VH-VL binders against p27061. Designs and how they scored, part 1

Every score and structure here is a prediction.

Target 1, 240 residues: p27061
Amino acid sequence: TENLNSHVFPRPLIIEYPEKQLRDELKCTTWRFVVETNNLSPWKTIPEECADYVKEYMVGPGYKMEIDRVSDEAGEYAKSVDLGDDGRDVWIFDVDETLLSNLPYYSDHRYGLEVFDDVEFDKWVENGTAPALGSSLKLYQEVLKLGFKVFLLTGRSERHRSVTVENLMNAGFHDWHKLILRGSDDHGKTATTYKSERRNAMVEEGFRIVGNSGDQWSDLLGSSMSYRSFKLPNPMYYIL
Structure headers, positions and changes below count from the first letter of each chain, unless a header shows other numbers; antibody chains are not in Kabat numbers.
F, E and O are the ipSAE of ESMFold2-Fast, ESMFold2 and OpenDDE, as the mean of both directions, binder to target and target to binder. V2 is 0.75 times the mean of E and O plus 0.25 times the DockQ between their complexes.
[cut] stands for letters that were removed.

## First folded at step 1 (VH-VL; framework fv_greziprubart)

Design g1
Fold by ESMFold2-Fast, scan of step 1:
Structure g1 (fold): chain C 240 residues (1-240), chain A 124 residues (1-124), chain B 112 residues (1-112)
Amino acid sequence: as target 1 above (240 residues)
Amino acid sequence: EMQLVESGGGLVQPGGSLRLSCAASGFTFGDYAMSWVRQAPGKGPEWVGLIRSKAYGGTTEYAASVKGRFTISRDDSKNSVYLQMNSLKTEDTAVYYCTRDRYYYGSGSYFDYWGQGVLVTVSS
Amino acid sequence: DIVMTQSPLSLPVTPGEPASISCRSSQSLLHSNGYNYLDWYLQKPGQSPQLLIYLGSNRASGVPDRFSGSGSGTDFTLKISRVEAEDVGVYFCMQALQTPLTFGQGTKLEIK
């Protein structure tokens, strides 16, 4: 109940760190870590001082190495699973920034520095030319070979079903059990709520959600979570 | 348990029409492509056509021997697929099988479940 | 159309002995995705055809491990390590790379 700076009372044992110069890249590395560990409040754009950092990360070896590692770890987990005899063990994949890369779009929109423009993004989606993430395609093929049913669960609107199917097939994805997009009843729901409701429906139907791959925490958290979740990095945007 | 049950077969005159039905149970019907495969007496199977699920565009494909005469349709609310056969020829005489098609990009991949088959005889 | 050719057309086998059936396609069945779009079916007397092997080498659910599929591109083989009486029937390969889907002529396996 005394002043903590008093020389009379013992002070808590506190770890001390050497003082170092702060660099913009260290600040941005810290920001990205906090983003990927779900410790930031909801945000709409990347910090302006981190624009160059995010661009270099997304087009450089950092992003490639991290998505490769996540997919490799997921594949090892998938191989370790003893599947049931009923064909009801499922792996869920998010689409955007999980199976398909929108990097060509974001390269023209400053890699997260611009507020999301749904009209411009819809024009990009309608082109049906988003490339596959190679490590995710490899994982996708591996879980199919192992006997998993694959569900694709995307925040894309039902109005984009046909072009999304075409893009996925042209990118090398095939033989999914179901592709689930946002219907009219899902308008205005957070991604967490929407994806939780769709997973609840899968469980109610008798499926076991063994794995789930996504780039947003909203792909992975909520109700009816997978036995294991695998989060791909995405510092360009945040979805609640 | 999974079942595919065909119905609607029988004897029909050349030039006539017949509609086959296939009722599915035990799986989420709307998620699968469905195919019709026929087998003439003493011959091997011949693929007739397929209809894709909505996830793959809901489109149909047909063998050249039946194109323009046969139409495949589905009613996902009734878990049923149909084969409408028009302008029937004696060469259409066969056992017709309804099959569940595990669709891969561009075509079907494999028929993991087959119905018992229904006989269609085009004669006289 | 892709033409599927099987050999032999007739295969007499003594129970317990191995059997091998060949299937050849008029063009490659290997897709850029790495899969061979070739399936094997067995039709037992008086029964509907049943799936044995899909995508070249994958054994269908409930199919005994004595059945195996191998090959790539245009040449494929179905092997039975030890033939049992219940294996009698006609074996068909099918390509699923392109419509129209096409079957081989069939190989009749019979017990000597």
Scores: ipSAE 0.000, ipTM 0.411, lowest interface PAE 17.7, mean pLDDT 87

Design g2
Fold by ESMFold2-Fast, scan of step 1:
Structure g2 (fold): chain C 240 residues (1-240), chain A 124 residues (1-124), chain B 112 residues (1-112)
Amino acid sequence: as target 1 above (240 residues)
Amino acid sequence: EMQLVESGGGLVQPGGSLRLSCAASGFTFGDYAMSWVRQAPGKGPEWVGLIRSKAYGGTTEYAASVKGRFTISRDDSKNSVYLQMNSLKTEDTAVYYCARGYDFWSGYRPFDYWGQGVLVTVSS
Amino acid sequence: DIVMTQSPLSLPVTPGEPASISCRSSQSLLHSNGYNYLDWYLQKPGQSPQLLIYLGSNRASGVPDRFSGSGSGTDFTLKISRVEAEDVGVYFCMQALQTPLTFGQGTKLEIK
């Protein structure tokens, strides 16, 4: 048989892959990977075709096993650090989806498929009943035992301070050095800007930010970054 | 020694109600999700539903066959989990087992401990 | 719902010989974390089910090493290298990838 494409330019040297049989599952796994590696532009809701995938990930063993792994790695790092004798070595924890789970709220709001409703979320926050993430509670206790000062840095408003303290204590968290929430001067700032400014203040006070745990890249990136950052998964929402 | 002991079974007419109890001992009950699993004569086990630990919100999930009719609850002060069965049908006839697990949020914990089972018969 | 299918349904075995039970799922049980969410349970006559294998290949506490689980995706095997009299009962596979949790119909292992 004659080759009808003879005398055309040589085929470019590019790797090619066969199409996978589980296309929809692979698409959602790939989407989540891109989200967790900070390779996706800002987004408001999960892809509709991935709604079942995200739900099963969040309520299934996948989420639990991944947060366990992140916390275990953080604990190994914490144990490896030579702390100063001045008590100025700090571990920062984000609150939502890092220490406390809002999964009961998101289970009633389709696990990220609904556009975020700040009024309804605030009502949930005011209940003060968000459960602890067990792996984070274990890590929290480990870093305290090792001699770290713990700073809690949350995007929650100062108006929710009282209920946030109550919720954290009822969930088993105690003995933090400082709980930092958004004040009046922080309104309208992105989480990245707000958290960077608060970390700058810590450094200016003479603290060394040795570790930082959060579920959003906005918890971890910007100025005055920790020596090591540990990102928990969260495919349900994105905070800039 | 770890134990799960079910009670509350028996004969009930179609459309009736029945409440099963499961008492746990030998482990920290409040730390674990609990499930109900049933087995009709000559069939494999069928998962009925689960209730998560209080630390993970105490939320429940149900098989479609029982959703809206059955309710799972727990009382950690009594180390007990309950199954309230309403609008019973003949196809609900089975041995009902209480099982520890599993809990996707607090750890992958398969059904590592089962109760002895309690018979529920729904017939006229 | 994920449907679990076992074969054979009846397995007569001579003591000391090996036995194999197959379990097939209607969709892949391989999670993005690399684990197969497939458990095996044994129900001895007159007793409640007991856990044998979890996450495809991990033996539960107290389970003899003659029991092994293998497979990935949709095809799984439980193997007993040397059947003992106490191994008699009905073996069930169960998928734990998603709710509702679903069991196979069971394989009855009997001594011949």
Scores: ipSAE 0.000, ipTM 0.413, lowest interface PAE 17.9, mean pLDDT 87

Design g3
Fold by ESMFold2-Fast, scan of step 1:
Structure g3 (fold): chain C 240 residues (1-240), chain A 125 residues (1-125), chain B 112 residues (1-112)
Amino acid sequence: as target 1 above (240 residues)
Amino acid sequence: EMQLVESGGGLVQPGGSLRLSCAASGFTFGDYAMSWVRQAPGKGPEWVGLIRSKAYGGTTEYAASVKGRFTISRDDSKNSVYLQMNSLKTEDTAVYYCTRVGYYDSSGYPYFDYWGQGVLVTVSS
Amino acid sequence: DIVMTQSPLSLPVTPGEPASISCRSSQSLLHSNGYNYLDWYLQKPGQSPQLLIYLGSNRASGVPDRFSGSGSGTDFTLKISRVEAEDVGVYFCMQALQTPYTFGQGTKLEIK
């Protein structure tokens, strides 16, 4: 039946918490915390009981306050860094849910309750109308002004390069050193593997990855990690 | 090795039709926009048109001089791009090149990074 | 359409000496992103054109460092620091800012 603990020792002394009925709000806040701390196994959709919670979080002050805080902390770190004169200090930005918001798409797909449909998402990407995340645009401009080279590292396919450039520029992003998308050789790789390989190449070219901003742990973990990583919240989807 | 091999050229009379083919190998053909560029004898290159990848809707663009007469199409299962030329004029006499439209990382805008050997089209009576 | 004009049209050069080719556009090729959408191609005798320089100053794969591109807006220059026999051919600039993509009339580089 059920898997039970078969350990045979005296009852241990364990901290005791009062038993109380949990509200859906608290359950969903706990789920989101576990997601953002990378303590949840890979998942495909948000819990059904948290659909309203995730929607309210994404369109409300919660999301805005958290992305503002992450970007502000990143900006303070950037200002504290002593940049070299060789122009090799780099800040990496992920694109989706980091610089550009796909919230208009996800609003039509229940904010993560629906299984990801790559065909429909590709149609949305081709519209080239994803709006900028204002706090990330501010950080972007700040790191450029401080003298960082900006690399954009996205899981989008090379086939979407032209529309991604157009969308980024219309959203206010300019003057990046390199925009890196998935090529044919990257097909079938996890985002963690793909982004690690591209960061390895940057380091091998002599760049120092001082900062890295992304909404997924796969944007930040792996090999050749930045000196500091800044994770934006995203409870709508998970990328391995 | 990366290759673009054109075929289908030859002599046609004014008002006639001709279909050029370009077979690609050595890269993931379906990920790239493809372009046709022609060069008349003793002249510089002239861009004819392009076809975007399927992910970009497979849309086409043409130079004004050929619009309405030429059609570009592709078959990703055969790694091939085609140029259907109708209502040919003597001014269409040129070597026709199949080219791959590459993208530069910092801007994403196109450049022609690979060219085929070219195929001669002569429009004469 | 953007018109591209090259000078000189004919450029005889002694091997080992530098060469310089100018390209002018009828409109600025400088985008708001800070890049100039100007490419350089070389067509060797009997061969198809090949990419040399893209986005004003970036060398294409396999292109020797003796080739360099410079300029901004409407005035661009391709320089060869030390011309070699294999550099003979016709050089073309092309704007990639907007369709239709347009080429210069070409500069024929010949060995004296």
Scores: ipSAE 0.000, ipTM 0.416, lowest interface PAE 16.6, mean pLDDT 87

Design g4
Fold by ESMFold2-Fast, scan of step 1:
Structure g4 (fold): chain C 240 residues (1-240), chain A 124 residues (1-124), chain B 112 residues (1-112)
Amino acid sequence: as target 1 above (240 residues)
Amino acid sequence: EMQLVESGGGLVQPGGSLRLSCAASGFTFGDYAMSWVRQAPGKGPEWVGLIRSKAYGGTTEYAASVKGRFTISRDDSKNSVYLQMNSLKTEDTAVYYCARDKGYSYGWGYFDYWGQGVLVTVSS
Amino acid sequence: DIVMTQSPLSLPVTPGEPASISCRSSQSLLHSNGYNYLDWYLQKPGQSPQLLIYLGSNRASGVPDRFSGSGSGTDFTLKISRVEAEDVGVYFCMQALQTPYTFGQGTKLEIK
């Protein structure tokens, strides 16, 4: 008879982690990581237990350091690109939480703990006072100087075109080639579908989408994707 | 010589508690997962639960019929595994065996050594 | 839970003749590592269960070579090539692919 301990058992080698109590801050840090890596299914509000975490992240050094890093990486990529001689190389920027910060609005609405209120948000938009994200303004200016055409592609309604232009200009953004907002025929479309259709139109017109900056995966994924995409963090809300 | 010796059985009233012990000898106890398996009179064996070695997390698993009422623990310094049984029911009447659960990664596999069993009778 | 079904439930055999016991699982016991997590146990009268076959076809230490296990996925067979008087008892299959571990109903082997 053979000794059983001489046999190789068929179980896969799987890493084991010691059991121990979890810290509250690890739970919310883990949640934010899952949100930013597109691993979380669609959601309407942040977890209640993470409300303080999200607030501190958004108003603290964490958010600032991450948007700075995204901007810096995008700028390095932009400098490395060999632009065509036809002026058809495009960088797309989303507006909300990409160029303009709605943090003053969200500070009065618990940084994502409240279900989105389109009426109240529209009133905020109509004030035209959203401040610029400094790192994005820097990137914006860099890609313009490099010779990119800038397209602004926003989920904002055409009815807000005038105030959005005024807000962008007051925030320091100038010289975009086109500002694209949702028309009446875009009503009811997901942001992914709407933005994909607009990018398709750009490609059909002969533009090359070299870079794309946005805070939502719906700004970046779908059809006619950019050669490189740059995602800014946003744990406050989710857009399909 | 390898041995598993159960103790702590007996007669207990419904709603009562009882703690079973299983003392191991002849092998490196701390390296193995241990299971409890019971057998009601005239019935086949029913798996009760297991406890993995400390190296594999020392975690426990239970059959639905005992979850929340029974707790498995181990003391590697005493080469012993325990079954704490609370809120006992007449249907818990059975011979209780401890068994060495031989595995490679997850600590479950097959029972290569069984104890002699200890009778637990839950009756008024 | 994975349900284990054995047949026959009673198996009278003449000494020296072969015997065969079947075990069926409600889902495949074949792991991606290529092994079937099915074990066979024998409980002799008045004794604790003892391991006969592990992982589908591997004979446990001290088990005579007249015992063999075969099958894969959901259908498994335990065979005894020549039944001896000492083989009398109840045979149980058990799956260990997932918790809770579950046993078949048992097959009682009797001498005719």
Scores: ipSAE 0.000, ipTM 0.369, lowest interface PAE 24.8, mean pLDDT 87

Design g5
Fold by ESMFold2-Fast, scan of step 1:
Structure g5 (fold): chain C 240 residues (1-240), chain A 125 residues (1-125), chain B 112 residues (1-112)
Amino acid sequence: as target 1 above (240 residues)
Amino acid sequence: EMQLVESGGGLVQPGGSLRLSCAASGFTFSDHYMDWVRQAPGKGPEWVGLIRNKANSYTTEYAASVKGRFTISRDDSKNSVYLQMNSLKTEDTAVYYCTRGHYDILTGYRYFDYWGQGVLVTVSS
Amino acid sequence: DIVMTQSPLSLPVTPGEPASISCRSSQSLLHSNGYNYLDWYLQKPGQSPQLLIYLGSNRASGVPDRFSGSGSGTDFTLKISRVEAEDVGVYFCMQALQTPLTFGQGTKLEIK
């Protein structure tokens, strides 16, 4: 039977999806993709319901496969670049969660579920035992062989310079052109502002930032961006 | 696609020496720890030793039963790992496997996610 | 050295039925990080061992859902929910908590 009522309002047009009960695994997979694409920020800790998912991702093949893919993609790009003969083509690497893994620390601090404790993290840093990310070490060696100058740009303080150098060398990294850490004048700055200013200085010196590898969008975005940026996954924490 | 192919096995007299080679393909060999595991006829596997990757300075570890007699080395440019066996004993008779040690940097955990086909070493007079 | 003991040593199973293999370690494999450093491997007749389960309960790539690992500390179990003919072989547990890495003596699964 047709509706003969004269009080007719148009029904809103809306896409209707099949009704399904979503599992926590699908919810957490979706959360990770959204935060990694920079659609959810800022945040301080991972969702509690996703703690097991983040742990399994970080200790399982997911994390390894993704850092391998990012590094392989970066390596192919690096090989495709025609370098200038002036030695001014640069590849920038972030240190934490890009070249060195702090996962042994985070394994004792619930993989992002705990609010960051700078005092405890500093104690870990001073041990100088962070292992290398193998995929990044391979990329690092490849860009050096291709003739890139490597700049290491880290949010670590200058007070950690000695132990950071020791850790990097013990982990297999060598022959960087510069290792840039936060100085006294950088203390109040966001990572995005600090790293942008350092990249601006590189460009002003005549360097071409051809590639940039980092685990945070703050490593990659801002001013004086690289020709291509390569973001490693990191669902454990967010840095502005 | 991924392959580990051992070679260099055979019959050797007690007190003799033998060098096993393992050629890797289909993965980034230089990123991985490599282990040797052997299996005597009718017995379970026995870990022989490992060699770490470049990031860990190619350091080696050995089971007590082979320490001082066996040496593990690698050549990343050739995607190969080697086991030099000296002062061989009849107890060293086994199928020797080259294994890819997946090192989980997070937990310090290692597991053998791929094994070669194995090569037989027989130590007999 | 950590000693790994498996039971049963021989396990005849009717196809489609479940199978359960036990592994016991001489000391706890539970690390302070909350993980059990225990792996399971399958050696099919005439083949090399292959990884089934790592870190106690994580399935290796390509391993069917019917395989599951459980347990903590010193007692571990590998379960196959529905045994298939292709599952025939010797199953080994291995501890990776400390060197030397040590394997169980094996459990031979046979189709009844």
Scores: ipSAE 0.000, ipTM 0.399, lowest interface PAE 18.9, mean pLDDT 86

Design g6
Fold by ESMFold2-Fast, scan of step 1:
Structure g6 (fold): chain C 240 residues (1-240), chain A 124 residues (1-124), chain B 112 residues (1-112)
Amino acid sequence: as target 1 above (240 residues)
Amino acid sequence: EMQLVESGGGLVQPGGSLRLSCAASGFTFSDHYMDWVRQAPGKGPEWVGLIRNKANSYTTEYAASVKGRFTISRDDSKNSVYLQMNSLKTEDTAVYYCARDYGDYEGYWYFDLWGQGVLVTVSS
Amino acid sequence: DIVMTQSPLSLPVTPGEPASISCRSSQSLLHSNGYNYLDWYLQKPGQSPQLLIYLGSNRASGVPDRFSGSGSGTDFTLKISRVEAEDVGVYFCMQALQTPLTFGQGTKLEIK
């Protein structure tokens, strides 16, 4: 016998997808998506099965295209803003993986597969040779030309202030209003808490945080958020 | 899948000419510099030349041993790179590979994809 | 032209033993951007060359953890921690710092 009303069978109202064999690359693309959307937190290292994927993404066109797009969108937003006449409109930039690339360091440390080694990373930082991310340098220059004040807000320690200034200047960054690093009172705080507290201080001083660029959600979320936030990709590591 | 397939090899007399083709599939061909590398029987690889992408005006570079005799060209609409070989010498006898150049800034970095190679024999 | 010199040219290895190949360049391959423009390729018998290591120390996709590259400037080493039968072939280093791109003479790895 034929059933002419098959569509009325009682069944859950659930979207059903045809299944196909999943490739390792698709699984890693999915992993990166959930990382970049803040759905996976916290984590210490990339999945071993995604080591090749992350490496190819970081040294290939994927990373370049995505940071270019984020910076272009930020630039268009910046141009659309009517600045106040008081010089109090601010754009915040994170430093590591936002203005400066630590890719030369991570290329020798398996692009996120190794547990972070603070001693070795500090040696790299002290060299003062991290290259600029070109798309971020372009955005930085555009934001300054539009009349924004630039604040640099980094999780780097005050002990690295001198070398960080030297590295930024050599990489082409100039004319920031303030460079804020972690002081002794910030020891043990999450990046989210630390950066929220520093943004709160900016607001209390009368600044309007119009834009904020960073590679970690901890750069962008918390209290005293910017009017618009722009997140650069970073699948190599996670900062709480 | 990504692949490069060479064609157009064969036997030619000294002083003759031959045109090799390399068909690319499975990736955005137009973004990449493309290189030709050859390997004489029983010897190691020897770089022949390269052609840059459209952003770098399709400029070419050649090894001294082939400069003036060989010409590299490409047709992005056909996902193909070509090697025109003129005034062939017995020393040009080799397996010729096309290779994908991975690096569009600070020059080329490495050849991450190679064709199967095509044999060119130059003899009387 | 940058001259690339490999040693040894012939490397007989017992299966399961480590192997080491040296590559020296006539000038520094370290660029101001911090990268060493040195790559390693393996050519298995009857096959095209395949990328093993790029920019000095980075393992290419699909290359086993047994392979590692090290060195900087003018002195580079390719190491295989435990040689297997499928590792037989000729290994070549290549400099990509400047044209013409130049290869070493090759190191033929053979199983004893």
Scores: ipSAE 0.000, ipTM 0.375, lowest interface PAE 25.2, mean pLDDT 87

Design g7
Fold by ESMFold2-Fast, scan of step 1:
Structure g7 (fold): chain C 240 residues (1-240), chain A 124 residues (1-124), chain B 112 residues (1-112)
Amino acid sequence: as target 1 above (240 residues)
Amino acid sequence: EMQLVESGGGLVQPGGSLRLSCAASGFTFSDHYMDWVRQAPGKGPEWVGLIRNKANSYTTEYAASVKGRFTISRDDSKNSVYLQMNSLKTEDTAVYYCTREGRYSSSWYPFDYWGQGVLVTVSS
Amino acid sequence: DIVMTQSPLSLPVTPGEPASISCRSSQSLLHSNGYNYLDWYLQKPGQSPQLLIYLGSNRASGVPDRFSGSGSGTDFTLKISRVEAEDVGVYFCMQALQTPLTFGQGTKLEIK
């Protein structure tokens, strides 16, 4: 029996925002923010309407200003840390888009608009000519000078170890304690799983992961996280 | 893949000449100072001399024991550094190493990479 | 020229025990930039010397953390917390403050 009274009830109070005439003007800025906060489902390419936005961001002052800020904040944190006298305080750096820039490669591949081509990217890697990110090189030198051990933890395959070492040294990076690349037993793992397992191994060996720098959430999340994580921006691609 | 490969060693008579070459690979050779270090049989290393990079006008310095007899040069287009040894003495008998000087903004790493060495024997 | 003096010249060590090598310079190696220009090298039998420690206390790439360097000015120490068989060789300190670059006379580490 549908014998219910119809009554006028007050509506709940819900915050209302003024409507903007050109609300789409912020679309690509909003997309990038949502990407950097890990709120999007996994994605393969940037939105076509944001291609020019991403290019201008990556080659312009926006990217430089943001990586400078991340490195400056990391450096201040590093200076604030009282290191143990056992030499077991560690800073982890991801390689691609953290220490080395693949921007020359992505400039020929529309800055994330093209589906990732692993064969072509491998050819670029084998050239060994990726330039350093200057703000990360400065941070690298600062943490090394402060007495941190540096571990480099990369999703690159062991088959690229020699060229990766060569490229890193030519870019100004030296004196890392360990360079960790994907071995055969890491094949098929997500970057999150692979990198967290390697961090777990470091902790089990008695190291303290004081800082961790990376451009992907997969560099930073998972088990055995660092005491502090520093995320560099990267709107060009997504790694699970 | 970083390598320094010396060549040009051998047996030479006192008063003779010999030219050593060192071929570098796996790094940006032109950015680095390069040194020669020698080690006589049963003795420790002895610095021979250095050559600076292009930014420092390829200037050279030598140990007093070899000054005026030895000349260091480099060819960045060939990633090579050379040691021209003249007026050789029996005391110059040694394994000669080509070495790279590393550099960072806050520090120097002298001889962070050494070649395998090449034997020079000066004897009658 | 800066003279580098090492002691001891011969160091027999039981595996697993610590070892300590001293290096003294004839003048201070402390630069106005705040760094001590002293490096440590290891020459294993039949091999080229290899860098262990640079600028007094910084471990070179790939060097195990059982190696440590300390000291400032004219007195420096290289310590090995637990000696392993692979550590056999001659250890040399070197000053890089001024040319000519000069080495100590060497310390031969031998397993008892």
Scores: ipSAE 0.000, ipTM 0.369, lowest interface PAE 25.6, mean pLDDT 86

